VH-VL binders against Protein krasavietz (kra). Designs and how they scored, part 1

No score or structure here was measured in a lab: all are predicted.

Target 1, 172 residues: Protein krasavietz (kra), of Drosophila melanogaster (Fruit fly) (q9vne2r244to415)
Amino acid sequence: KLHKAQASQEAKRELQQALIDDINDEKPYNEITSDIKDFSQRTNIPDHEIIVIIWSTIMSLGEWNKKEELVTDQAVRHLKNYCPLLQAFASTDRSELALILKVQEFCYENMNFMKAFQKIILLFYKTEVLSEEIILRWYKEGHSNKGKMHFLEQMRKFVEWLQSAEEESESE
Below, numbering starts at 1 at the first letter of every chain, in headers, positions and changes, except where a header shows other numbers; antibody chains aren't numbered by Kabat.
F, E and O stand for the ipSAE by ESMFold2-Fast, ESMFold2 and OpenDDE, each averaged over both directions (binder to target, target to binder). V2 = 0.75 x the mean of E and O + 0.25 x the DockQ between their complexes.
Where letters were taken out, [cut] stands.
Atom coordinates printed by the task and the answers are left out, and those that the model quotes come from them; centres of patches stay.

## First folded at step 4 (VH-VL; from d4 with heavy chain W100F; framework fv_danvilostomig_arm2)

Design t60
Fold by ESMFold2-Fast, scan of step 4:
Structure t60 (fold): chain C 172 residues (1-172), chain A 118 residues (1-118), chain B 109 residues (1-109)
Amino acid sequence: as target 1 above (172 residues)
Amino acid sequence: EVQLVESGGGLVQPGGSLRLSCTASGFTVSSNYMSWVRQAPGKGLEYIGYIYSGGSTAYASWANGRFTISKDNTKNTVDLQMNSLRAEDTAVYYCARDLFGSEYFDYWGQGTLVTVSS
Amino acid sequence: ALVMTQSPSSLSASVGDRVTITCQASQGISNYLAWYQQKPGKVPKLLIYAASTLQSGVPSRFSGSGYGTDFTLTISSLQPEDVATYYCQQYDDWPPEYTFGGGTKVEIK
């Protein structure tokens, strides 16, 4: 089991480095996605772990402004470039929840991002990286304790708006 | 080619209701975000509301409760239901596309005139 | 509600003149501002987004600048076909309640 754990950790580091190399080589996102899908199949790393590695790698590529106002815009512009890549691995409820939790953790641990959380989640909602269903689940029961009050308050109006949406069901 | 065509405009009496429809071609409304914007004769552009891919909507404060935006992905249409119409609602009504939630509008329909008068 | 104020409401200039119109937001909106052109009797056309990015097919004499609360649209050499009303639009409000400026009517003397 120890050997399996070590092999999994080595595989994750290999994926992160391969992703950095692919981005630096300016590969098209469909090729990057294909490379990661192949890697996932060979190593049995599930999408909910892959999406976290993709997020962490993308954020590691930025040199972030210290000012809260400027860093939020900078992060949104940077992340827009990678939304198709993130979307490709946001295939399950679990992977979407893993992503929103990692975004929460990142914003909490980096004080200049404390006010960026809502704008990043909004971007992911608009680009279909995160579904309404998972954002509502996070708000209700899935959130972490890191910065809990701040992030729930930031999301309050957005969640209220999501909940106000009318749904139309089509029968067979 | 991307096209948006509004229909359903016309004369309606104060207190009445009217439904406008916007037919899209060259793209699918299921994968895009759509807005309605109006313009009273001789006046400026005024945002009405917005519909997301998931069906969630957001409205200008003045429009909330009177106007409803909906879409039919199968028909590739976006509708604006207008209730409790007032003389101040007389305007050309445009539908507009927001590709990928960019929140600015790259394509607009030609507009349809709604006149609210006795 | 986030208010967008345009100035002037109208102007008249000669062909070849440099024309400047301004748009002021009631609170900071970063660079989330678009400019539209509406010629008489026509539908609005997107000119500029992200405050300064020119839309494909728009003549290079148009440019945008600004950040935060103060924004400017410039026409470096006014042409007869530029007679139109110009509108700014903020898209930083959440939930989405996007606001247009009141418009600036540009006419040739």
Scores: ipSAE 0.013, ipTM 0.573, lowest interface PAE 7.9, mean pLDDT 85

